VH-VL binders against q9y8t7. Designs and how they scored, part 27

Target 1, 261 residues: q9y8t7
Amino acid sequence: MRDSFLQKAIASAKDRTSLLEEIAGNCSPKPGRPSLSSSIREWVYRVGGAVIAEYKRCSPSAGAISTLDPVSYVQATRDASAAYSVLTEPNWFCGSIELIPYFARYKPVLAKDFIVSETQIRIAACMGASAALLIMEALTPRELQELAAAASRYGVEVLVETPDASHAVEASRLAPGSIIGVNSRDLKTLRVDYEAMLREVSKAREQLPGEVILVAESGIDSPDKALKAFKAGAQAILVGTAFMKNPQLREKILAELLQIP

## First folded at step 5 (VH-VL; framework fv_zagotenemab)

Design y21
Fold by ESMFold2-Fast, scan of step 5:
Structure y21 (fold): chain C 261 residues (1-261), chain A 123 residues (1-123), chain B 112 residues (1-112)
Amino acid sequence: as target 1 above (261 residues)
Amino acid sequence: EVQLVQSGAEVKKPGESLKISCKGSGYSFTSYWIEWVRQMPGKGLEWMGEIDPSDSYTKYEKNFKGQVTISADKSISTAYLQWSSLKASDTAMYYCARGYYWDLSPKYAFDIWGQGTLVTVSS
Amino acid sequence: EIVLTQSPGTLSLSPGERATLSCRSSQSLVHDDSNTYLHWYQQKPGQAPRLLIYKVSNRDSGIPDRFSGSGSGTDFTLTISRLEPEDFAVYYCMQGTHYPLTFGGGTKVEIK
């Protein structure tokens, strides 16, 4: 029997927790980390939408992505991004916890990984991360609640990634105060269902309190797709590979937003 | 070595139920998704949906959701496509194909196809 | 949803000639992993489809060198450099990047 990609990623994350405890020691969260939610709200106020730019060197199906080094990436994306999503998963995404301090100099950082332990959240905060990703499909309801509570103790905001509106509502109930993401990517096959995501974002926006920040994830590789996600009710979008290949795409999205009367 | 073998042609009346099969051999059946593709007489190919035989997780194209049921029995390396009540518009050739397999560089392509099952629905 | 438009609908040629088949996508087919999952299938009369080319330009095992694929983003081409009698068939492009998976309408390559 073969495990799904998600199951393999979770198992790997559990194994990595012991190594992280040994390597990182007993560090304390870095003080003065900027708020992810505040940055998103500021960008929504100023231009009608926020972009979380993802730095991702590899992916499970492509191996190494055509990419810029971190310095070049920041130079190209800094002025048009509300935040950086930084991969810390090493086996499939070529991520590293050591990338966080660099990006954190410029914008709030979302630590993107298969997070299954409080230790992963604490260490991300020690490195300067403002927020951590919790994948609802990777966690039981109890695990989600416990990890969200742990994040709160470390002053780390949470973005809960969900596959649809009903899970988005449940995630908001289980982890109050969290940013809620709707992911167009199927976690089993890694294919994108952008149209389904738009429908689910619209449904989630109707059901969630107005204060809850909604993020559309994956499948946004053009200004038109970005605008449709914002119009569907997302306050922010998370963009990975398109920015690795064309980090100036955010300026194009911003230009489109500013041209709407 | 690797092959998908489908059940034989079916002639049915509207309102009848039908279940057709697709049996894999020569590979690890639970490691690959099974795809279902419809081809109406004289028409092109239409993706209907897919199944992960390891846990029976399914995805459907919107127009086929609720019209057909995709299932699999991993103990006998067989996937199924089922109708509770056939319509004349279901007359078509139905193909199964081997789809997604996760690795470092998946093809996301249908590399092995069954021979097809012709379903004819007429009064 | 991704619409794949194949042209021409029918291509009438003689053995030995070059065939050039177009497939255009309504949206980019670049996956988040940087690959482009545009594939070509051949269907001969009375037979199941057969994978020819995967990820734009990679020949599947056993596919002759006369078949080649090219393109990027939204514009893709299948080329048969010198048609053999067995190449007269319908050719379909397909995208595997986005749900739902979609096929083009097909191009029939027929003998002149």
Scores: ipSAE 0.459, ipTM 0.767, lowest interface PAE 2.8, mean pLDDT 88

Design y22
Fold by ESMFold2-Fast, scan of step 5:
Structure y22 (fold): chain C 261 residues (1-261), chain A 123 residues (1-123), chain B 112 residues (1-112)
Amino acid sequence: as target 1 above (261 residues)
Amino acid sequence: EVQLVQSGAEVKKPGESLKISCKGSGYSFTSYWIEWVRQMPGKGLEWMGEIDPSDSYTKYEKNFKGQVTISADKSISTAYLQWSSLKASDTAMYYCARGDYWDLSPKYAFDIWGQGTLVTVSS
Amino acid sequence: EIVLTQSPGTLSLSPGERATLSCRSSESLVHDDSNTYLHWYQQKPGQAPRLLIYKVSNRDSGIPDRFSGSGSGTDFTLTISRLEPEDFAVYYCMQGTHYPLTFGGGTKVEIK
């Protein structure tokens, strides 16, 4: 039997935690980190939607996505972004925890990794991250609940990534106060199901309390797709590969949002 | 020899149930997905859905979800496509095919195909 | 749903001639991993389809050199440099980037 990608990523994250504990010692969360949820709500109020721009250099199946450096990426995306999603997974995504302080100078940072330990959340907060990703498919219900509680103790917000509306509702129950993401990418096949995501976002919006922030993830590579995601009920979208390949896309998305008062 | 062998042609009446099979041989059955593709008489190919035989995880095209059931029995290297109640509009050639590599370096292409099962539904 | 439009619907040629088949996608087929999952299949009368080209330009095992694929983004081409008698068939493009997986309508290559 082969291990799935998700199982390999989880095993790697557990191994990396020991090294992180060794090099970080007993650091404390950095004070004054801006709120991810507050930034999203502000952008929604001002223009009707928020963009979380993802800095991602590599992917598991293709290797390098773009050679665009962090400085150039920030220059191209800062004015249209509510937050940055920063990959800290090094083996498949070419991420690094040392990228967090740079992006945190400009916007709230979501630390994006296969998070399996409180140590990963604490160290991300020490580096300046405002929020951490928890992948529902990678965690048991008890693990999700315990990691969300740990994040709260460190003053770290949580974005729980889910595959569909039923999991979104369950995630909100298990981790109250969390931002909820619906991912169009199937973690088993790595294919994107954008239309299914729109249906699931719409169903989740109907079932979740109005104050819960919904984020649509993956598969958004045009202004039209961004607008459809917002119309389905998402308050924010997470855009990675499209911005890495074409930073100008951000200007088009912003222009479209400004046309809808 | 790597191959997928499908069950024989079926002639049915509307309302009848049917289960057709796709048996893999010459490879590790649980290391690949099984894809189901429909071809109506004189028409092109339509993807219906897929199954991972290792854990029976399924994905359907939305118009086939609820219309058919895809399943697999890994102990005998066989996948199935099943109807609880056939309609005349189900008349078609049905193909199974071997899909994605498990390990994330995939072609995401159907490299081995079964010979097809012709299903005719008429009153 | 991604719509793949193949043209022409029918291509009438003689053995020895070059065949050029088009497949246009309604949106980009570039995956988040930077690969483009556009594939070509051949179907002869009474037979199951056969994989020819995967990921735009890669020939599958056993496929003759006369078959080649090219393209990017939304526009793709299958070329048969010198038609052999066994090449007269229907050719389908397929995308594997987005769910649901979709096929083009097919191009029939027939003897003139």
Scores: ipSAE 0.508, ipTM 0.791, lowest interface PAE 2.7, mean pLDDT 88

Design y23
Fold by ESMFold2-Fast, scan of step 5:
Structure y23 (fold): chain C 261 residues (1-261), chain A 123 residues (1-123), chain B 112 residues (1-112)
Amino acid sequence: as target 1 above (261 residues)
Amino acid sequence: EVQLVQSGAEVKKPGESLKISCKGSGYSFTSYWIEWVRQMPGKGLEWMGEIDPSDSYTKYEKNFKGQVTISADKSISTAYLQWSSLKASDTAMYYCARGPYWDLSPKYAFDIWGQGTLVTVSS
Amino acid sequence: EIVLTQSPGTLSLSPGERATLSCRSSRSLVHDDSNTYLHWYQQKPGQAPRLLIYKVSNRDSGIPDRFSGSGSGTDFTLTISRLEPEDFAVYYCMQGTHYPLTFGGGTKVEIK
C-alpha cells in the first residue's frame, strides 16, 4: 500500500502545481536567500556537524503529531539549527507553502514536498526557500536531471533524497553539485532502518568526493544516534518531530557536536 | 470474516525444496503487508521478513535473506515462503500474519495470524 | 538491531491474581512521528499468537479490559488485572519502529 500512497502523493502534487500556477504564476525568487550548503559547511567547521530541524505538523503514519506553532518551534530550535526543513505538502503532512517566509527569516529553508514540477521549485524560492527536496524514488532519472537544472536556474539548491549508497552515487552523477541525503525511513512502511542507513552513509561517503555534502535522514532520536551518523560520514542530520517534542534531545545533540574534535 | 489460512504440515529431508502458502480472505489482500514469523521447537518468535502483495516488494531479516524466498500471487490472494534446499535447522512452526495497512493511524502490528505450518526436516 | 528483554522468564500465579510483565528495549522505540510501536501478543499452547495490545496501550478489538499496556521510551509493561484460566499462556512483546522487526524472548504465565 505504500506504492499507492506515493502515487497519490505524486498525483496530488501535479494537481497542486496547476493551482499554484494559477494563483502565483509569475513570481520571482526572493533575493538574498542564504545558502543551505554554506550554512552546513560553517556548522561543520565550527562544531563538527550540522542539524537541519524539521517542522512537520502531521504524517501518514501518525496523523497530527506537532504540538508547537511555528513561533514556538523557532524559539526552541534556532540556536542549534543550521537550517529548517519545512513541509509544504498539505494533505498528509499538514504543510503549507505559507510557512516558508517565517522560517526563512532565521535560517536557510529546505522546502520539503513531493516535487514533480519546476513550478513547485520556483514558488518555494518566491516564498524564500534556499533549497528544495527531490526524492529519487519518486522521479525518473530524466525527471531528476530536469528538476535539478530548473532549480539551478532559480538559484535553488537541491537535496536529493536516496535510499542507499548506490542511488546516492547515481544521484550525485545525475544532479552535480547537489546535497545528497540517505534516508533511514522505508518509504513503503515508514519504518526506520537506522543501522542500514549508517552502513549506506559510510559506503556513500567512501564513494563520493569529499566536497559532496551527505545528510542522514530519519530515525535520529538520540544524541548517540546523531553522533554515529556524523562518525559514519554525514555532515548534517535531519531531525523530525521527536527533536521538537524533546527539548533535552536538542540540547544533548548540540552538546555532543561541541565535543567532536 | 478476515482470515489467513496456511498450507498443511510438511515432512522433508535435508536438501529438498519446499514452498508453503498463506491465503488471505475476507479483506483486500493487496492493501496489507504479509509477515512471516518462525518459531523453533520450544523457542520464541522470530520475524523473518515481509511482502507487499501489491508489487511483491520484500524486506528480510538478515539471517533469512538468501535462506528463504518470500513471494505473493495477488490474483489468488496467496503469499508464499520457499526454500531451495532445506536444512535440519529449518525444523520449525512457520506463521504468516497480516501486517500494516497504510492510513493516517496504522497499528503497524500483526492483527491477524495464520494457524501455522509445521515443517519437519529429518531423515 | 533492537533487543527486547522480557522479564521474568516465567511467572507462576493463581487464577484471580494480578500479572505484571516487563519488556525493556535496548534503545528508544519512539518513532519520529511520536508514536511508539511496541505491541503485545499472547500465545496459548498449540495455537498461533494473537494481538493483545498495539502501540503501547491500545487494546485490539475483542480483547478484555483486564489486559492493559503502559510504558514509554524503553520500558514497557503488560498488566493482567485478574488472571482468568484462559490467560495462562506465553506473552511476547514486539517492536515495529525499527527494521528488523524484533520480538522479546517471552514470559510464560503458568498456574502455580
Scores: ipSAE 0.246, ipTM 0.695, lowest interface PAE 4.9, mean pLDDT 87

Design y24
Fold by ESMFold2-Fast, scan of step 5:
Structure y24 (fold): chain C 261 residues (1-261), chain A 123 residues (1-123), chain B 112 residues (1-112)
Amino acid sequence: as target 1 above (261 residues)
Amino acid sequence: EVQLVQSGAEVKKPGESLKISCKGSGYSFTSYWIEWVRQMPGKGLEWMGEIDPSDSYTKYEKNFKGQVTISADKSISTAYLQWSSLKASDTAMYYCARGTEWDLSPKYAFDIWGQGTLVTVSS
Amino acid sequence: EIVLTQSPGTLSLSPGERATLSCRSSQELVHDDSNTYLHWYQQKPGQAPRLLIYKVSNRDSGIPDRFSGSGSGTDFTLTISRLEPEDFAVYYCMQGTHYPLTFGGGTKVEIK
C-alpha cells in the first residue's frame, strides 16, 4: 500500500501529538475566545457573506508562498475578514501553534492542521483558538465523532472539511453544531476542482438545515469566484494563497458583495 | 525500463461490451496514478479520468462519468477502461499514461504513455 | 473548465527555422504551491504523445535543448530554436492545476 500525502501528514501529526503531551501538560483553554460561527453570521447579516482569511506561508511541493509577516498580513486583511485560519502544521505549511495568540487578538482563529488527537485541540484552545479543523477524509467516523466531542468539552468550535455534499451531510450528523466546509482541493493530488465544489456546495445547502454554516474552501482567487461560491449557498469562503499574494483582493470581493466601487 | 503496455485493437458493434487494459512495468505501479486520454479520429486529446491503483479511487471528466468505468488490479499492475454498451461515437484511440506520483512529485505531468488501443465501433 | 487556446493551428516551416507556439489559458494556472502546471506534449503521426516540457519551462529527461518553454499567468510559449526533421509533429499544451485536466487544441508543425 502506498502512503498518500494525507497518510504522511497524519503520521507526522501523531508524532507531534506525543511531543505536545510531554511539553504542554495540563494547560486550560484560554477564556473569552470569540465565536467563529457568531462572527460569520454577523458578516452574512451585514454584507451577505464572510471571509476567513488564511495565513499560510508555505505549502507542499513549492515551499514559500509569501514572506508577508503576520503584522503586515493583519493590517492588510483585518477590516474585511470575519476570522483568521492559521496554519499550525510545521512540515509542509510552515505553520506554528505560536502564531495563534497574535491572530486571536484581532479575530476568531481557526487552528488549521491535521488534527488527530484531543491534545492538539486542547493546546490550540490554550493558545487562543476559537475553532479547530477536522478533516473528514483523515478520520474514521468514530474518530470524527470523538474529536468533535472533545472539542465541545474544551469550548472549541469545529469546522469539518469534506470533499462533497454527501460527506457534508454525514459530517453534520456525526458532529452536530459544526461548521461544514466543502473543499475544492483533492487531498490526494492537491488539484483544485472549483466547479465541482460549487455543485457540491449547492447540493449540501439543499440537504443541510438552514442554521448550518457552509464554507467554500480552496480555488477562490477572484471576486467572481467568491461571488459564485456565496450564490451557491456558502455563508463563508476560506481564502489562503490569493490573499497572501494579493491582499487587495479582499476589498474587491467586498465591493462585489456590496455592488459598490 | 519503465513502460505502459496496452491491449490490442478492437472492432466492435454498437451495444457490445468492452474492457481494454494498460499494464505497467519497470516501476512501482501503486505509486503513480493512471490517466486515460481519448483521441477521436483526426481530433485532439481529451482527458477522460484517472485512477489511484493503490485504493482504486477514481476521478472522471463529467462527460465520461457513467459512460465508462475505470478500474485497476494492483496485483497484476494493470488498469482497465470498460464500456457496458458501446456507441459508434466511442470510436477513438485510447491512451493510458502515468500521472501524479503519490509523494507529490513536482511534475504533475503525464511522463510515460501507453502505445494506445484503437477501438472501432461500427455496424 | 479551463480552456487552453493554441495558436497558430498550423505552422508551416522548413528544417533549420525557429518555431514559436502559443498556448493561452482562460484563467491563471498557478497552483497554491506556487507552481504553474502547464505542460507541453509532442505527438508524431501514428504515435502516442511524448512529454516535452513540464511546469512551463522544465525539459523532461532526454528532451533536446532546442526545445524551451516560457510564460506566466495565462500566456505560455513553446519554442523550438532550430527545427530538425523529426520535430514535425502536433504539439499540445495541457494544464494539470484544475480538474478537469484539459488539453489545448494542438498546433501542427508541418514541413513547407
Scores: ipSAE 0.435, ipTM 0.759, lowest interface PAE 3.0, mean pLDDT 88

Design y25
Fold by ESMFold2-Fast, scan of step 5:
Structure y25 (fold): chain C 261 residues (1-261), chain A 123 residues (1-123), chain B 112 residues (1-112)
Amino acid sequence: as target 1 above (261 residues)
Amino acid sequence: EVQLVQSGAEVKKPGESLKISCKGSGYSFTSYWIEWVRQMPGKGLEWMGEIDPSDSYTKYEKNFKGQVTISADKSISTAYLQWSSLKASDTAMYYCARGTFWDLSPKYAFDIWGQGTLVTVSS
Amino acid sequence: EIVLTQSPGTLSLSPGERATLSCRSSQSLLHDDSNTYLHWYQQKPGQAPRLLIYKVSNRDSGIPDRFSGSGSGTDFTLTISRLEPEDFAVYYCMQGTHYPLTFGGGTKVEIK
C-alpha cells in the first residue's frame, strides 16, 4: 500500500514539530492577537459576509503559484479581507512560520498547515496567529478533541475543515466553539466540487447552532460563486491566492455582498 | 511497459449481472487512480467515476451512483466495474484509464487507457 | 456541473491544411493552484482515446509538435498546424478542475 499524500504530509508535520521545538523553545503565545471569529462577525454585520484571503506561494500540483511577495499581496488584498490564511507547510506549499508576523500586523491570521501536535499550535500563536486549521480527515476524533483543547489553552481559535455536513456537525460537537469549514475538495486529487460544497454548506447551516461560524472553502473563483456560498449559509469564504490576485474579483465580491437582501 | 488490459466483450440479457475488469501492469498500481469512462454507440465520452486502489476510495458521477459499483483488488492489480442488473441502456464501450495523484502525475489527465470492453445488452 | 461545448461538430479538411478546434466551458476552469485542467484527447475509429495535450498547452510524450493547445478561463483551442492522414479522428476536450469530470461532445475531423 502506498502512503497517500495526506499520510506523507502528516509524517512530515511530525518531523517538523521536533525541529520547531528546538528552534523556538518554550515561547509563549503573543498577547493581543485579534480574534478571527470577531473579525468575521464584524464583516458579516457590515457587508453580509467575510473573505479569508489565502497566501500560498506554491502547491504540489502547480509549483510556484504567485509572483506577488507578501508586501505586495497585503497591499492588494487588505481592504477586501477579514483575515489571512497563511500557509506554513514548507515541503509542498513553500510555506513558513516566519510569514505569520507580517500578515498578523494587518489582519487575524489563520495558520494553515497539517497540524498534528499542540507544539505547532503554540508556536503559530507565538508568531502571532489568531487561529489554527485542523483537518478533520487528517485526525482521529480523539486527536481533534485534544488539539482543540490545546488550542483553547493557548488562546488560539480553531477552524475545523470538514468534507461534508455530517462531519461538520460532528466536528462542532467534538470541538465546541470552533469555526467550521466545509471543503468539498478531494484531498488526494484537489479537484473541486462547488455544487456539492453548496449543498453541504446548506445542510450544515440547518443543523449547526446559529452562533457557529460556517466557512465555505472550495471553488470560489467568481463573484457569483461567492454570493451563492453566502446565500447557502456560509458567513465566510476562503479564497486562494490565484483568485485573490485578480483586482476585479476582489472589488466585485464586496459590491455583490452589499446587494444581498 | 505501462499498460491497462481490459476483459473481453460481453453479450448479456437485461436483468443479468456483469463484472468487467481492468488489469494494470508496468507501474505501481496503488499509486494511480483508475478512471471509468463510458461511450454509448455513436456517442461521446462520459466519465463514470474513479477509484483509488490503495484504499478502495471511490467517487462517482451522480447518474452512475447506484447504477454500477467500482471496486479494486490491489493484490492482483485489477479494478472492476460491476452491474447487479443490466439494462439495454447499458449497451456501450467501457474504458478504464489511469488517473491522477497530485504527487505523482502532475498532468492530472488520463494518460494511459485500456483497449475497452464492449458490453451489449439485448433481448 | 461544467458543460464543455465543442465547435464545430465536424471539420472537413484535406491533408496539409490547418485545423482549429474550439472548446468552451460554462465556468472558469482555473484551479486555485493556478493550473487550468483542460485536456485534449484523440480517438480514432475502433481505438481507445489517446491523450494529446494536458493542462491547456502541454504536449504529452510522443505527440508531434504540429499539435498545440491554447486558451484560458473558459475559451480553449486545439490547433493542428498541418494535418497528416493519421490525424483524421474525433477530438475531445475534458476538464479535470471540477467534479464531476466532464468531456466535450467531440469534433470530428474528416477527410474531404
Scores: ipSAE 0.555, ipTM 0.824, lowest interface PAE 2.6, mean pLDDT 88

Design y26
Fold by ESMFold2-Fast, scan of step 5:
Structure y26 (fold): chain C 261 residues (1-261), chain A 123 residues (1-123), chain B 112 residues (1-112)
Amino acid sequence: as target 1 above (261 residues)
Amino acid sequence: EVQLVQSGAEVKKPGESLKISCKGSGYSFTSYWIEWVRQMPGKGLEWMGEIDPSDSYTKYEKNFKGQVTISADKSISTAYLQWSSLKASDTAMYYCARGTYFDLSPKYAFDIWGQGTLVTVSS
Amino acid sequence: EIVLTQSPGTLSLSPGERATLSCRSSQSLYHDDSNTYLHWYQQKPGQAPRLLIYKVSNRDSGIPDRFSGSGSGTDFTLTISRLEPEDFAVYYCMQGTHYPLTFGGGTKVEIK
């Protein structure tokens, strides 16, 4: 392969931006969108941790992960979820911006895509999203800063996804007020590096101000792994495929949260 | 014929530097990753790390990060494993193997192995 | 890290007998792409390992059909239906789902 998956995804996102601008026109962010950070803080206060449940139908390597429809997914995950992460990338993740309004009826929505333009952020907000994902590895420092500023203008919170603690600290400086994520997935091989993520989450927690929300992403497929992520210093975890494959996992994670001292 | 050919056995003293090689032939070198595996005398297999020869992206097992350097030169289809300062505890057989790229591969396994390079480090 | 426990450590059998080798993982090896990256390798004395089975149950090219793999989640088995003289070797399982990639401790299949 000549191009990495990330490079192809970025190129596709740039092409989609033109179409989004044409289709959406001059829409305005939907009023009354609940805060993602406030929901996370409330769950942390009440039970010691928050779960962001991801609705993901497909992935690049697997194709279709699940035929579970949004209604069934919400019924299975609503009670234990602080928020929903909704894939809007259509080519590899079978996502759609049209999924956002459905999930936004129930919980704050994080729009999950390869975001390279402020138009993507604005349209997500028009559909009801409370937050947007910015992938640090997909953006230059200037692009990250400019997109975070654009999000603020639309009243959209930002979750900056980073590969390690040093990038987490830099992301927090470039985009003050952002939620910071540390991913366990290698974006090149798509392998999960859960223990490296725990080490990096612990390092990031020590270096970041206490008020900065830290999210552990990918690789959490058991209550024990969820508990360890919270103990490492994450306030929230983002769980995708595991919930699609095993919806009962949400209840087991909630039970473990209640056992955290 | 797809094959990986490694450099010959080495006998070194503690503190010396060493660079061993793994040359691929019979396939597109940049289409697969190179894996490095250590086997201590009389012991099992231990994964050290991997490299994508197309851009020299590396991943290490944490205990080998900083202890060795993995590199590749795609112009001559060769990967390398290097020590700046050898220790007696580095005495082992070192294998390179061809790793499948996740999004390219039905296997995701080490399907072709080099013959191994025996490294002996003694005072 | 994922710990792979192979049992038995040594299996003493005669040619013609069935060999059953176990590999158990400390955590699920199911990847979120719906694959399980559990592989089996054979190593003969003085030789490099050779891939036998990939993704639980798929025989690699040229591997005789007497070798078969099965299992799911955390419990995996390699079966050799009728041992040939050339099958006496050490067998390793390996997982490719999680970093770091890890191998089991090996099962030595030796002649009685």
Scores: ipSAE 0.285, ipTM 0.691, lowest interface PAE 3.7, mean pLDDT 87

Design y27
Fold by ESMFold2-Fast, scan of step 5:
Structure y27 (fold): chain C 261 residues (1-261), chain A 123 residues (1-123), chain B 112 residues (1-112)
Amino acid sequence: as target 1 above (261 residues)
Amino acid sequence: EVQLVQSGAEVKKPGESLKISCKGSGYSFTSYWIEWVRQMPGKGLEWMGEIDPSDSYTKYEKNFKGQVTISADKSISTAYLQWSSLKASDTAMYYCARGTYYDLSPKYAFDIWGQGTLVTVSS
Amino acid sequence: EIVLTQSPGTLSLSPGERATLSCRSSQSLEHDDSNTYLHWYQQKPGQAPRLLIYKVSNRDSGIPDRFSGSGSGTDFTLTISRLEPEDFAVYYCMQGTHYPLTFGGGTKVEIK
C-alpha cells in the first residue's frame, strides 16, 4: 500500500517519540500556563471573535512560507491575538518544540503537530504549551479518547480538529471539555474547502452545546472570510500562512469585528 | 503507455440508469486520484468530483452530490460514474482524468485524460 | 466557490502572431505551501483537453517553448509567442488550490 501524506506524518511522529523522551528527561508540565479557552472567551466577549495566530515557517511542498522570525512575528501579532499556534512538526513545517517557550511568554500556546502519543503532550506542556492539537482523522476513537484523558491529567487543553459537523459532535463526546476545530483543509489532498467548512461550522454550532468553543481552520486569508466564519458560528479562527505573509490582516479583522452587532 | 480509456458513447431515455467506465493502464492506478469532468454541448469544462482508488474516498462538487455516484474497482484499475435516473440535462461529454498523485508535492493538475464518453439523453 | 474569468472569449489571430490569454481569479489561488495551483489546458475540436502549463509557469512534458505562463495571486496569463496552425484551439485555466476545483469559461483562439 502507498503512504498518504497523513500516514507519513503519523509514522514520523511515532519515530520522533524517542527523541522527545530524551529531550524531556522526565520533565513536568510548566506551572502557571494561561488557559487557551479562557483567552478565546475573553476576546469573544470584548470584540466578538478571537484569532489564533499560527507561526508556520514551511509547508509540506517545497519552499519556506516566510523568512519572518519569531520576534518580528510576535511584535506584529501579539496585541490582536488571543493565542499562538506553534508548529512543532520538523519535517514538513520546519517546526520545533524549542519555539514554544518564546511564544508562551506572551499568549497561550497551542502545540501543533501530528500528536499520537502522551509523550508529545507532556513535553509540549513542559515547554509551556497550554493546549495540544489532536487530529481526529489521524486517530482512532479510542486513541482520541485516551490522548484527551492524558492531556487532562497534564492540565493541557485539547483542540480536536475535525473535517465536518458529525465528527465535531463525536469529538466533543469522546473528549468532553475540548475546543472543537473544523478544518477546511482535506488531509488526503491538502486542498482547502472553505465553503464546506462554513456549512459544517454552522451545522456543528447548531448541534453542540453553546459553551463548546468552535474554531474555523485554514483558508482564511481576508477579513471577509474571517467575518463569514464568525457569522457561521465559530468563536475563533486559526490563521497561518496569511498572517506569516501579512501580519496587518489581523488588525483589519479586529476592526471589522467591532463594526458588527 | 500511460492512458485512460473510457467506455463508448451512450444513447438513453430519461429515467434510465447508466454506468460509464474509465480504465487506467501503464501506471500504478491506486497512486493517483481519478477526476470526472463534464462538458455540456458547446459549453466549457466543469469539475464533478474525484475518487482515491486506493480506498474509494470521494469528493463531489455540491451540484453533483446525490445526482451521480463515483466509484472505483482497483482490482481491474477502473473508475465509474453512475446515474440511477438520467435526465435530458445530463446530455454531455464526460471525461475522466488522472489527478493528484499521493506524494507530498502534488501538481493538483490533470495530466492524463480519457478520450471522453458522449452521453445523449432524449425522449 | 472560486470563479475564474477568462478574457477575451474569442481571440482572432493569424499564424506567427503572439496570443495573450488572461485568467482572473475571484480569490487568491496561493496555497499554504506557497505554490499557486493554476493550470492551463488546450482543447481542440473533437478531442479531450491536454495539460499545457501547471502551477502557473511550468510547461508539461512535450509542450513547446512558445507556450509560457505567468502571474500570481489572482491574475494569470498564458502567452503563445508565435502561433502555429496546430495552436488554434480553446484554452481553459483551472485552479486546484480550493474545493471545488473550477475551470475558466475558456478562450477560443481562432484563425482571422
Scores: ipSAE 0.585, ipTM 0.814, lowest interface PAE 2.0, mean pLDDT 89

